# Designs tried in a protein design chat: VH-VL binders against q0atu2. Part 29

Target 1, 119 residues: q0atu2
Amino acid sequence: MLDKKARIRTSREYRNVFEKGKRLSGRFLIIYYVENALDNNRFGFITNKKIGMAVIRNRIKRQLRAIVREYQGQVKNKHDIVLVARAGIGKSSFEGMEKDYIAIMKKAGLFARNANKID

## First folded at step 16 (VH-VL)

Design a38
Fold by ESMFold2, fold request of step 18:
Structure a38 (fold): chain C 119 residues (1-119), chain A 122 residues (1-122), chain B 111 residues (1-111)
Amino acid sequence: as target 1 above (119 residues)
Amino acid sequence: QVQLVQSGAEVKKPGASVKVSCKASGYTFTSYDINWVRQATGQGLEWMGWMNPDSGDTGYAQKFQGRVTMTRNTSISTAYMELSSLRSEDTAVYYCARDVGYDSGEFYFDYWGQGTTVTVSS
Amino acid sequence: QSVLTQPPSVSAAPGQKVTISCSGSSSNIGYNWVSWYQQLPGTAPKLLIYDNNKRPSGIPDRFSGSKSGTSATLGITGLQTGDEADYYCGTWDSSLSAGYVFGGGTKLTVL
């Protein structure tokens, strides 16, 4: 799981990303992102009621968190990033969400080569 | 059958602008990004940028920042690339191409337009 | 200068095998999967190989691809005169200035 310092927590933090950040759309996801003043990234997740019942929305949030955790070491640091689920996401597979995330993060320029150097 | 059909050849003076169109058919236009790639005579392929027809989002290669604009009209399934402040080195064939990033998570171009020759001549 | 380096030309006789190399860096070939494009004289490029080693429908199995480290290779066996074309590797570059990059192209001549 993402640790506590990698989470966007307050309404003010979310509003900052939506109001000041850039946005980029995929098929199932929209990302909003803005540079922060920290040494780390923070992630937030939004599923609105148009997605479905709470059980479905919680399932999608858990899946998105798993995807973000899997790729977090590849994300360029010092960004607050909010993932917003689009209405059609409930009909996608986990793999479909994952590929969408990879594509939009690459196009946003937020994925970078792993900073772990061996030489 | 997926098709990308581009507008005809253009001859322009230095300092002018050119706008090339790319009409898509045989698939859901808003489901795939359109990229633009150019090729000067006897030279290799040069990527210019991508455009998401659903959102209008774009990403341009740094070389073209400030000179290129990529747009679309979804009602007629048509993408556009406009290049301004033309100079002789912009003489090239310009291609539109469909990328499959949202299907794959990796980017490649599975269908290409026939190309549009733009000649910049004084 | 092309971000991905290919030999400018290769040649071989009909029926022979040829390989075309594509050298990149950790931010492109080392991080992302590679595709290959064939451009017959006077035509638009056509997808030949995607995801390092997969063939689209209609591409015969004598075309193959591989990737190791920051390098990729296109292999062609059973060369035919119809294979005379320019061949380009391509991939996403995940550096600070993210974008798609191509090799400089390789002209294949079948003698």
Scores: ipSAE 0.687, ipTM 0.894, lowest interface PAE 1.5, mean pLDDT 91

Design a4
Fold by OpenDDE, look of step 17:
Structure a4 (fold): chain C 119 residues (1-119), chain A 122 residues (1-122), chain B 111 residues (1-111)
Amino acid sequence: as target 1 above (119 residues)
Amino acid sequence: QVQLVQSGAEVKKPGASVKVSCKASGYTFTSYDINWVRQATGQGLEWMGWMNPDSGDTGYAQKFQGRVTMTRNTSISTAYMELSSLRSEDTAVYYCARDVGYDSGEFYFDYWGQGTTVTVSS
Amino acid sequence: QSVLTQPPSVSAAPGQKVTISCSGSSENIGYNYVSWYQQLPGTAPKLLIYDDNKRPSGIPDRFSGSKSGTSATLGITGLQTGDEADYYCGTWDSSLSAGYVFGGGTKLTVL
């Protein structure tokens, strides 16, 4: 799991990201991102009922957390980033989600140049 | 089959604006970003930016920020690139190209339009 | 002036092998996959290689791609007259100004 300090946990923190952050849409994900005053990145995850039943939403959330954990070292520091799952994500494979995440993060300019690319 | 068909040649005066269209067919228009690339006569390819037809999100090369606007009409699967404050240096062939980044996490252009010649002259 | 550096021109006789280099940095080639495009005279670019070394359907195996560090190479064996064209490398740049970047292009002449 993500370190507690790497998580967006409060409604206020989420609100701050949505109000002050930039929004970028991928195929399966929407990200909201804003610079923070910390020395680390924080991630938030949102899955709504449009995705499907609670079991599906929980699965998607677990998968997104796994993806974020895997690539968190490649993300430029000092950002709060909220991932919002889009309706179609339930039909996507893990790999599809991963590729979408990578693409959107690259387009956002949030991946660090010194990070290892995926094989 | 995937096809991108662009609008015809344009002749503009300096200071004017030009809007080039790119009609997509043979695939789900909203599933792939459209990129615009231009090429001055005898010169290399220059990337201008990307546009997400689903969300309307865009990302422009720094060189064109403030002058370029990329839009789309999803009902007719058409992407648009508008370049304002035209100058002679903007004379080039402009291409739209499909981006498969969401499929692979890496960006490359698998299909290209035929190009639109834009001439800027006084 | 291009972010990626290519030789301006290369030439060889039919049947020979040529290589086209593409040099970049850790921010682009070093971190992202490289693609190659062929542009025949008077035509739009065509995808030739993607993901460093993969060929789209319809591209002969005479064309190959490789990458090492911050440099990529396009190889063409069994050179044909129809291969005379401009070749461009391209990749995503993960610098502060994220975007796609092209090489300056290489004109291949078949002697």
Scores: ipSAE 0.901, ipTM 0.949, lowest interface PAE 0.5, mean pLDDT 94
Fold by OpenDDE, fold request of step 18:
Structure a4 (fold): chain C 119 residues (1-119), chain A 122 residues (1-122), chain B 111 residues (1-111)
Amino acid sequence: as target 1 above (119 residues)
Amino acid sequence: QVQLVQSGAEVKKPGASVKVSCKASGYTFTSYDINWVRQATGQGLEWMGWMNPDSGDTGYAQKFQGRVTMTRNTSISTAYMELSSLRSEDTAVYYCARDVGYDSGEFYFDYWGQGTTVTVSS
Amino acid sequence: QSVLTQPPSVSAAPGQKVTISCSGSSENIGYNYVSWYQQLPGTAPKLLIYDDNKRPSGIPDRFSGSKSGTSATLGITGLQTGDEADYYCGTWDSSLSAGYVFGGGTKLTVL
């Protein structure tokens, strides 16, 4: 689980990201990202009904949180980032989801080298 | 098999625009980004940008910001690259290439078009 | 001028081994996987190596890739006349201006 300070928690915080942030789509994910005034990054997660039943949505959300946590140290500082699951994600593997996240974050210029990167 | 077939050679005057097409086949067009790379005569490869055929999202090299537009028509699996305000130094062979980024999280081009020669001369 | 640096040319006799270097920075080669492309005269580039050291199907094992730190190397053993071509390294650059970058290219001549 992400630390509380690393979570987007309020509707106002989400709204700010959607209104002021940039949008980028991958195969299974859409990210909205904007710079914040903090010293840390914050993440939000959205899984809509188009993804599938509640069981599926909850599974996807858990998987996305796991992915974000794994690569959290590689994200450039001072960003609020919201991950929105796309309809096809329910049929994707965890690995596919992970690769998609990596690709999107690189395209967004949000990933940076750190000591925890494993090649 | 995967194929990228580009439009024919173009001859343009300085200041004009050129639009090159790239028709994809043999795979799901919307599942892979299309990148554009050019090569001036006797010179190396120069990356221009990427385009997501599904969303229409793009990312351009800084050098071409403001002059390049990458689009697509999903109904015919065709990508387009338009370069405006052409100058003599834009004379080059332009390639479209499929990007495997979403499959691996690493970007590389596994299939290329045959190239389109664009000549800019007064 | 290219973000990645390659030697302009290399040459060797048939049957010999050649290596082509590609040097970058911590923001590109040091962080992202390297790919290599072969371009025969008058043709489009062809993927030769991906993910630093992997070969696509159809590429013979005479071609190999490696990476250490911020440098990558393409190796070609049992050099053949048909290997005469230009070779380019490429990778993603994770600097402020995210994008793909190529080396300047290396012309391989088979003597």
Scores: ipSAE 0.917, ipTM 0.956, lowest interface PAE 0.5, mean pLDDT 95
Fold by ESMFold2, fold request of step 18:
Structure a4 (fold): chain C 119 residues (1-119), chain A 122 residues (1-122), chain B 111 residues (1-111)
Amino acid sequence: as target 1 above (119 residues)
Amino acid sequence: QVQLVQSGAEVKKPGASVKVSCKASGYTFTSYDINWVRQATGQGLEWMGWMNPDSGDTGYAQKFQGRVTMTRNTSISTAYMELSSLRSEDTAVYYCARDVGYDSGEFYFDYWGQGTTVTVSS
Amino acid sequence: QSVLTQPPSVSAAPGQKVTISCSGSSENIGYNYVSWYQQLPGTAPKLLIYDDNKRPSGIPDRFSGSKSGTSATLGITGLQTGDEADYYCGTWDSSLSAGYVFGGGTKLTVL
């Protein structure tokens, strides 16, 4: 499970990322990300109703949270990051979502071996 | 049957720009990023950047930021790389290459164009 | 001077074995999978090895890859004159200037 301090919780927090953040698109995911003023990262998850019924959307959210938790120690700190599921994500496997996440996070420059370093 | 076919050789003067095209066939063009790699005569390979044909998103090597623009026209499955303010040291063969990052989570180039020679000479 | 260091050349007779090293750092080889590319004279590069040690379809098993720490190795056995080429390692570099990096290349001569 993601740490509670590592979650984006309010509508205003989500809006800040969408309005001020950068965007990169993969096959199944879009990430929006912006530097924050904290010592840690925060993650948010959006599943549009176009993806499917609530059961499907909730399953996808759980899978994405698991993926983010797996790699959270590799994410450069001080970022708010929102993962937006694209309409076709319901046809992807867990492994497909995972590979998509890894690819877009590397291309965004958000993964690092020494993720907690600044300067 | 994946194929990347590039535009022909170019001769340019210093200060000009060049736009190289890369036409893709045999796969869904929007499903894979196109990368650009150059190679000066007798030298190694130098990565320039990636472009997502679906979104138009790009990431450029720091050395080329401000001089390179990577674009596409999805209706004709064609990627483009434009390099401006050309110098003699930009003389090289320019390759487009397909990356498989979204399939594997790791980056490598499984198919390459034939290369486009760009010569910058006064 | 590339981020990844390869010997500039290697040579061996037909039928022999050769290895080509590729040395990097914790931000590239130590973090990401390594690929190898073959470039025959006058041609575009071709993928030879991916994911450190896997061969694409059509690449014979006399080509092999391995990795230990921040160093990768390409092995070629049963050398043929058609193997005479430049060989490049490549990987993602996850440092502040995130992007793809290649080794400087190794020219293989088959005598």
Scores: ipSAE 0.652, ipTM 0.889, lowest interface PAE 1.7, mean pLDDT 91
Fold by OpenDDE, fold request of step 18:
Structure a4 (fold): chain C 119 residues (1-119), chain A 122 residues (1-122), chain B 111 residues (1-111)
Amino acid sequence: as target 1 above (119 residues)
Amino acid sequence: QVQLVQSGAEVKKPGASVKVSCKASGYTFTSYDINWVRQATGQGLEWMGWMNPDSGDTGYAQKFQGRVTMTRNTSISTAYMELSSLRSEDTAVYYCARDVGYDSGEFYFDYWGQGTTVTVSS
Amino acid sequence: QSVLTQPPSVSAAPGQKVTISCSGSSENIGYNYVSWYQQLPGTAPKLLIYDDNKRPSGIPDRFSGSKSGTSATLGITGLQTGDEADYYCGTWDSSLSAGYVFGGGTKLTVL
């Protein structure tokens, strides 16, 4: 799990990202991202009811957290990033989600090379 | 049978705009980004930008920002690339290409249109 | 001029092996997978190699790709006259201005 300091936790923090951030859509994910005044990145996750039942939403959320954690070191610093799961994500494999995330993050210019690159 | 079929050749004067179309078939149009690449006569390939047909999101090469607009009509699975303020150096063959990025997490173009020749001359 | 650097031309006799280099940086080739495209005279580019070393269906195993560090290489064995074409490397650039970048292209002449 992401450290507390790496999580967007408050409604105000989420609102800030939605209001001031940029939006970019992938196949299964939408990201909202904005620069923050911190020395670290923070991530938020949204799984709406359109994704499915609570069990499904929780599963997707866990999977997205795992993906974000795995690639956390490749994200350019000082960003708040909110991941919003799209309706079709429930039918996607973990790998599919991962690839979509990578694609979106690269298109957003948020990924940078590091020693732990795996893609 | 993925196909990208582009509109016909264009002849424009300097300062004018050109809009090239790219009709996709054989796959779900909204599932793959469309990229535009041009090639001046005797020159190499030059990437112009990408467009997500589902969301309409775009990303343009810095060289073309402010002058290029990539759009789509999902009802007819057609992507468009409009280039304004044309100059002689814009004379080139323009290609649309399907991006496999969402499938692989890496970007490459597995299918290409046949190309559209755009000639800019006074 | 191009973000990725290729030799402008290479040549060899039929049956021989040729290699085409593609040099980039840590922000493109060093971080992202490289693709290669073949462009026969008067035609649109065709995907030849993706993910550094994978061949799409229909591409013979005479074509190979490899990558080391910030450089990629396209190899063609058993050179045929039909291989005469322009070859381009390409990859995503993860610099501040994210986008796809091509090499300058290499003209392969079969002697």
Scores: ipSAE 0.914, ipTM 0.956, lowest interface PAE 0.5, mean pLDDT 95
Fold by ESMFold2, look of step 17:
Structure a4 (fold): chain C 119 residues (1-119), chain A 122 residues (1-122), chain B 111 residues (1-111)
Amino acid sequence: as target 1 above (119 residues)
Amino acid sequence: QVQLVQSGAEVKKPGASVKVSCKASGYTFTSYDINWVRQATGQGLEWMGWMNPDSGDTGYAQKFQGRVTMTRNTSISTAYMELSSLRSEDTAVYYCARDVGYDSGEFYFDYWGQGTTVTVSS
Amino acid sequence: QSVLTQPPSVSAAPGQKVTISCSGSSENIGYNYVSWYQQLPGTAPKLLIYDDNKRPSGIPDRFSGSKSGTSATLGITGLQTGDEADYYCGTWDSSLSAGYVFGGGTKLTVL
């Protein structure tokens, strides 16, 4: 689990990321990201009803939280980052989501050096 | 088999622009990013940027920011690179290459186009 | 100057071994996997090694890759005249405005 202060919590916080942030798409994920005024990162997760039933959406969110937690030590501080699941994500494996996340975070320039967490 | 086939050689004057095409076949075009790399005569490879054919997202090398535009037409599986305000130092062979980052989380180019020679002279 | 440093040239006789070095930093070679590309005269580059030390299908075992810290090495044994080419290392660079970087290239001459 992500720490409480590392979560985007309010609709206003989410809206700020969508309106002010940059957007990059991967194969299964879209990220929106913007610098924040904190000394830490915050993460949010969006799954819409087109992905599937609530049990499927909750599984996807849990898997994405696990991926984010695994790589959080590599993420540059002071960013609010929202992960949006794309419609095809339900067919992805955990490994497929993980590789997609790594690729889009590198292309966004959000990964800092951490050799112990790369693989 | 994966193939990337590029448009033919071009001769341009300084200040003009050039648009090189790269037609992909043998794979799902929208599943892999296309990168552009150039090589001046007798020199090394210079990375220019990446383009996601599904979303149209791009990332450009700082040197080319403001002069390069990378686009695509998914209905014909074709990527494009346009370079504006051409100078004589832009004379080079321009390559498109397929990026495998979404499969592996690591970036390398497994297939390359044949190259397009662009000559900038008066 | 290239972000990744390679020797400009290397030469050896047929049947011998050569190595080509590629020196970088923690933000590129130290953080990301290295690939090697072969460019035969007048042709496009071709992937030779990926993920530091893996060979694509069709690349013989006499081509090898390795990495230590911020330095990578391409090894070629049993040199053939057909190996005469330019060789480039490449990797993702995670600094500031992330992007891909190549070494300056190494011209291999087989004498």
Scores: ipSAE 0.677, ipTM 0.889, lowest interface PAE 1.6, mean pLDDT 91

Design a4
Fold by ESMFold2, fold request of step 18:
Structure a4 (fold): chain C 119 residues (1-119), chain A 122 residues (1-122), chain B 111 residues (1-111)
Amino acid sequence: as target 1 above (119 residues)
Amino acid sequence: QVQLVQSGAEVKKPGASVKVSCKASGYTFTSYDINWVRQATGQGLEWMGWMNPDSGDTGYAQKFQGRVTMTRNTSISTAYMELSSLRSEDTAVYYCARDVGYDSGEFYFDYWGQGTTVTVSS
Amino acid sequence: QSVLTQPPSVSAAPGQKVTISCSGSSENIGYNYVSWYQQLPGTAPKLLIYDDNKRPSGIPDRFSGSKSGTSATLGITGLQTGDEADYYCGTWDSSLSAGYVFGGGTKLTVL
C-alpha cells in the first residue's frame, strides 16, 4: 500500500532506527523514529510471535499499514519510523489502533498540519 | 471515581528544587498519561509536559526542558514532577491532569488534581 | 502572548446567552480538536467540552462548543450566576515545538 520508496526494507535500516532513534509507547504500539537523510519518510512494521500465529500477525500488520497510509500525508518528512505491535494489540479494534497511532505520533511531534484536517 | 490527590504546599528559595506528587485512584494508572500544568497568581494555564506511567516516556514543553523531570511509581499509582533551579517566576499553583489521548486520538484533560502551591521567595 | 487568543472578559445577565471565542492557527485549532475548561474561583480547572463539541457526563447541554477553520467557540445559554468563572480553550499544537497550548482565559461575569 506504501510504495517501495516509503518502506524500511533492510536489516541495516531497521537496526539504524532501533539503535539511533527515539522510542515512544502507546497502549497498543511502540514507535521508534529517527531523522533520515532522504527527502521522504520510510515506515517499517514489526509483529512479534507473542501476538499470535502468522495469519494473525499478518492481519495486524496489514491494518497498521492501512492506518499509516491514511495519515502519511500528515507525517513530517525525513523520518524513518518503525511501528512495533505490543502483545495486547489483539484486544484492540482497528479504530483503537488508529487512535493510539494518532496520539503517539502527535506526542512524538511527527504530525504536521495539512488540508485534509482543515475543512 | 477518578481522583488525583496532590502533595501539600511548598515554600522554596531561588536555586532550589521542588518535587510535587500526584496520587491517582479510581482507574488503571498505567493506561493514561499524566500531564502537568501550572498557573501563576492571576495568570492563565501553562502546559509543562506529559508522562506515560506505563513506559516512563515524557515530553516536555521547550520552556522547561533541562529543568523539569516527570516520573512515577506505578506500585503506588503516583506521578511526580520535579522542577529545579527555581526562580521567583516559578511561583505558581501546579496541577496534575489525566490525559485521554489514547482513548480518542486527541488530547484533553478530563480529571485534575486539586493543585499544589509552590512559592519561591528569598 | 498566548498562542490561542481569547477575549479577556465577557459579561451578560442571568438567562442570556454568551459566546467565548478562541482564535488559533492551522497548526493547532485548524489541525487538532479543541477542548474547553471551566475554572471556578479558587478551584482546579474542570473539563467542560472535548473533541470540539462533546460534553462529558454531568455537564449540562446549555454548554456547547463549535469550530470553524482556526477558530473555536464556547456557547453558554441560560446563564446562571454559578457560571461565573474563568474559561480556557486548549488544544494540541503541531508546530515545530509541538505540545499542548491553552488560550489566555476569559473571565465570565454574570450581572
Scores: ipSAE 0.759, ipTM 0.899, lowest interface PAE 1.2, mean pLDDT 91

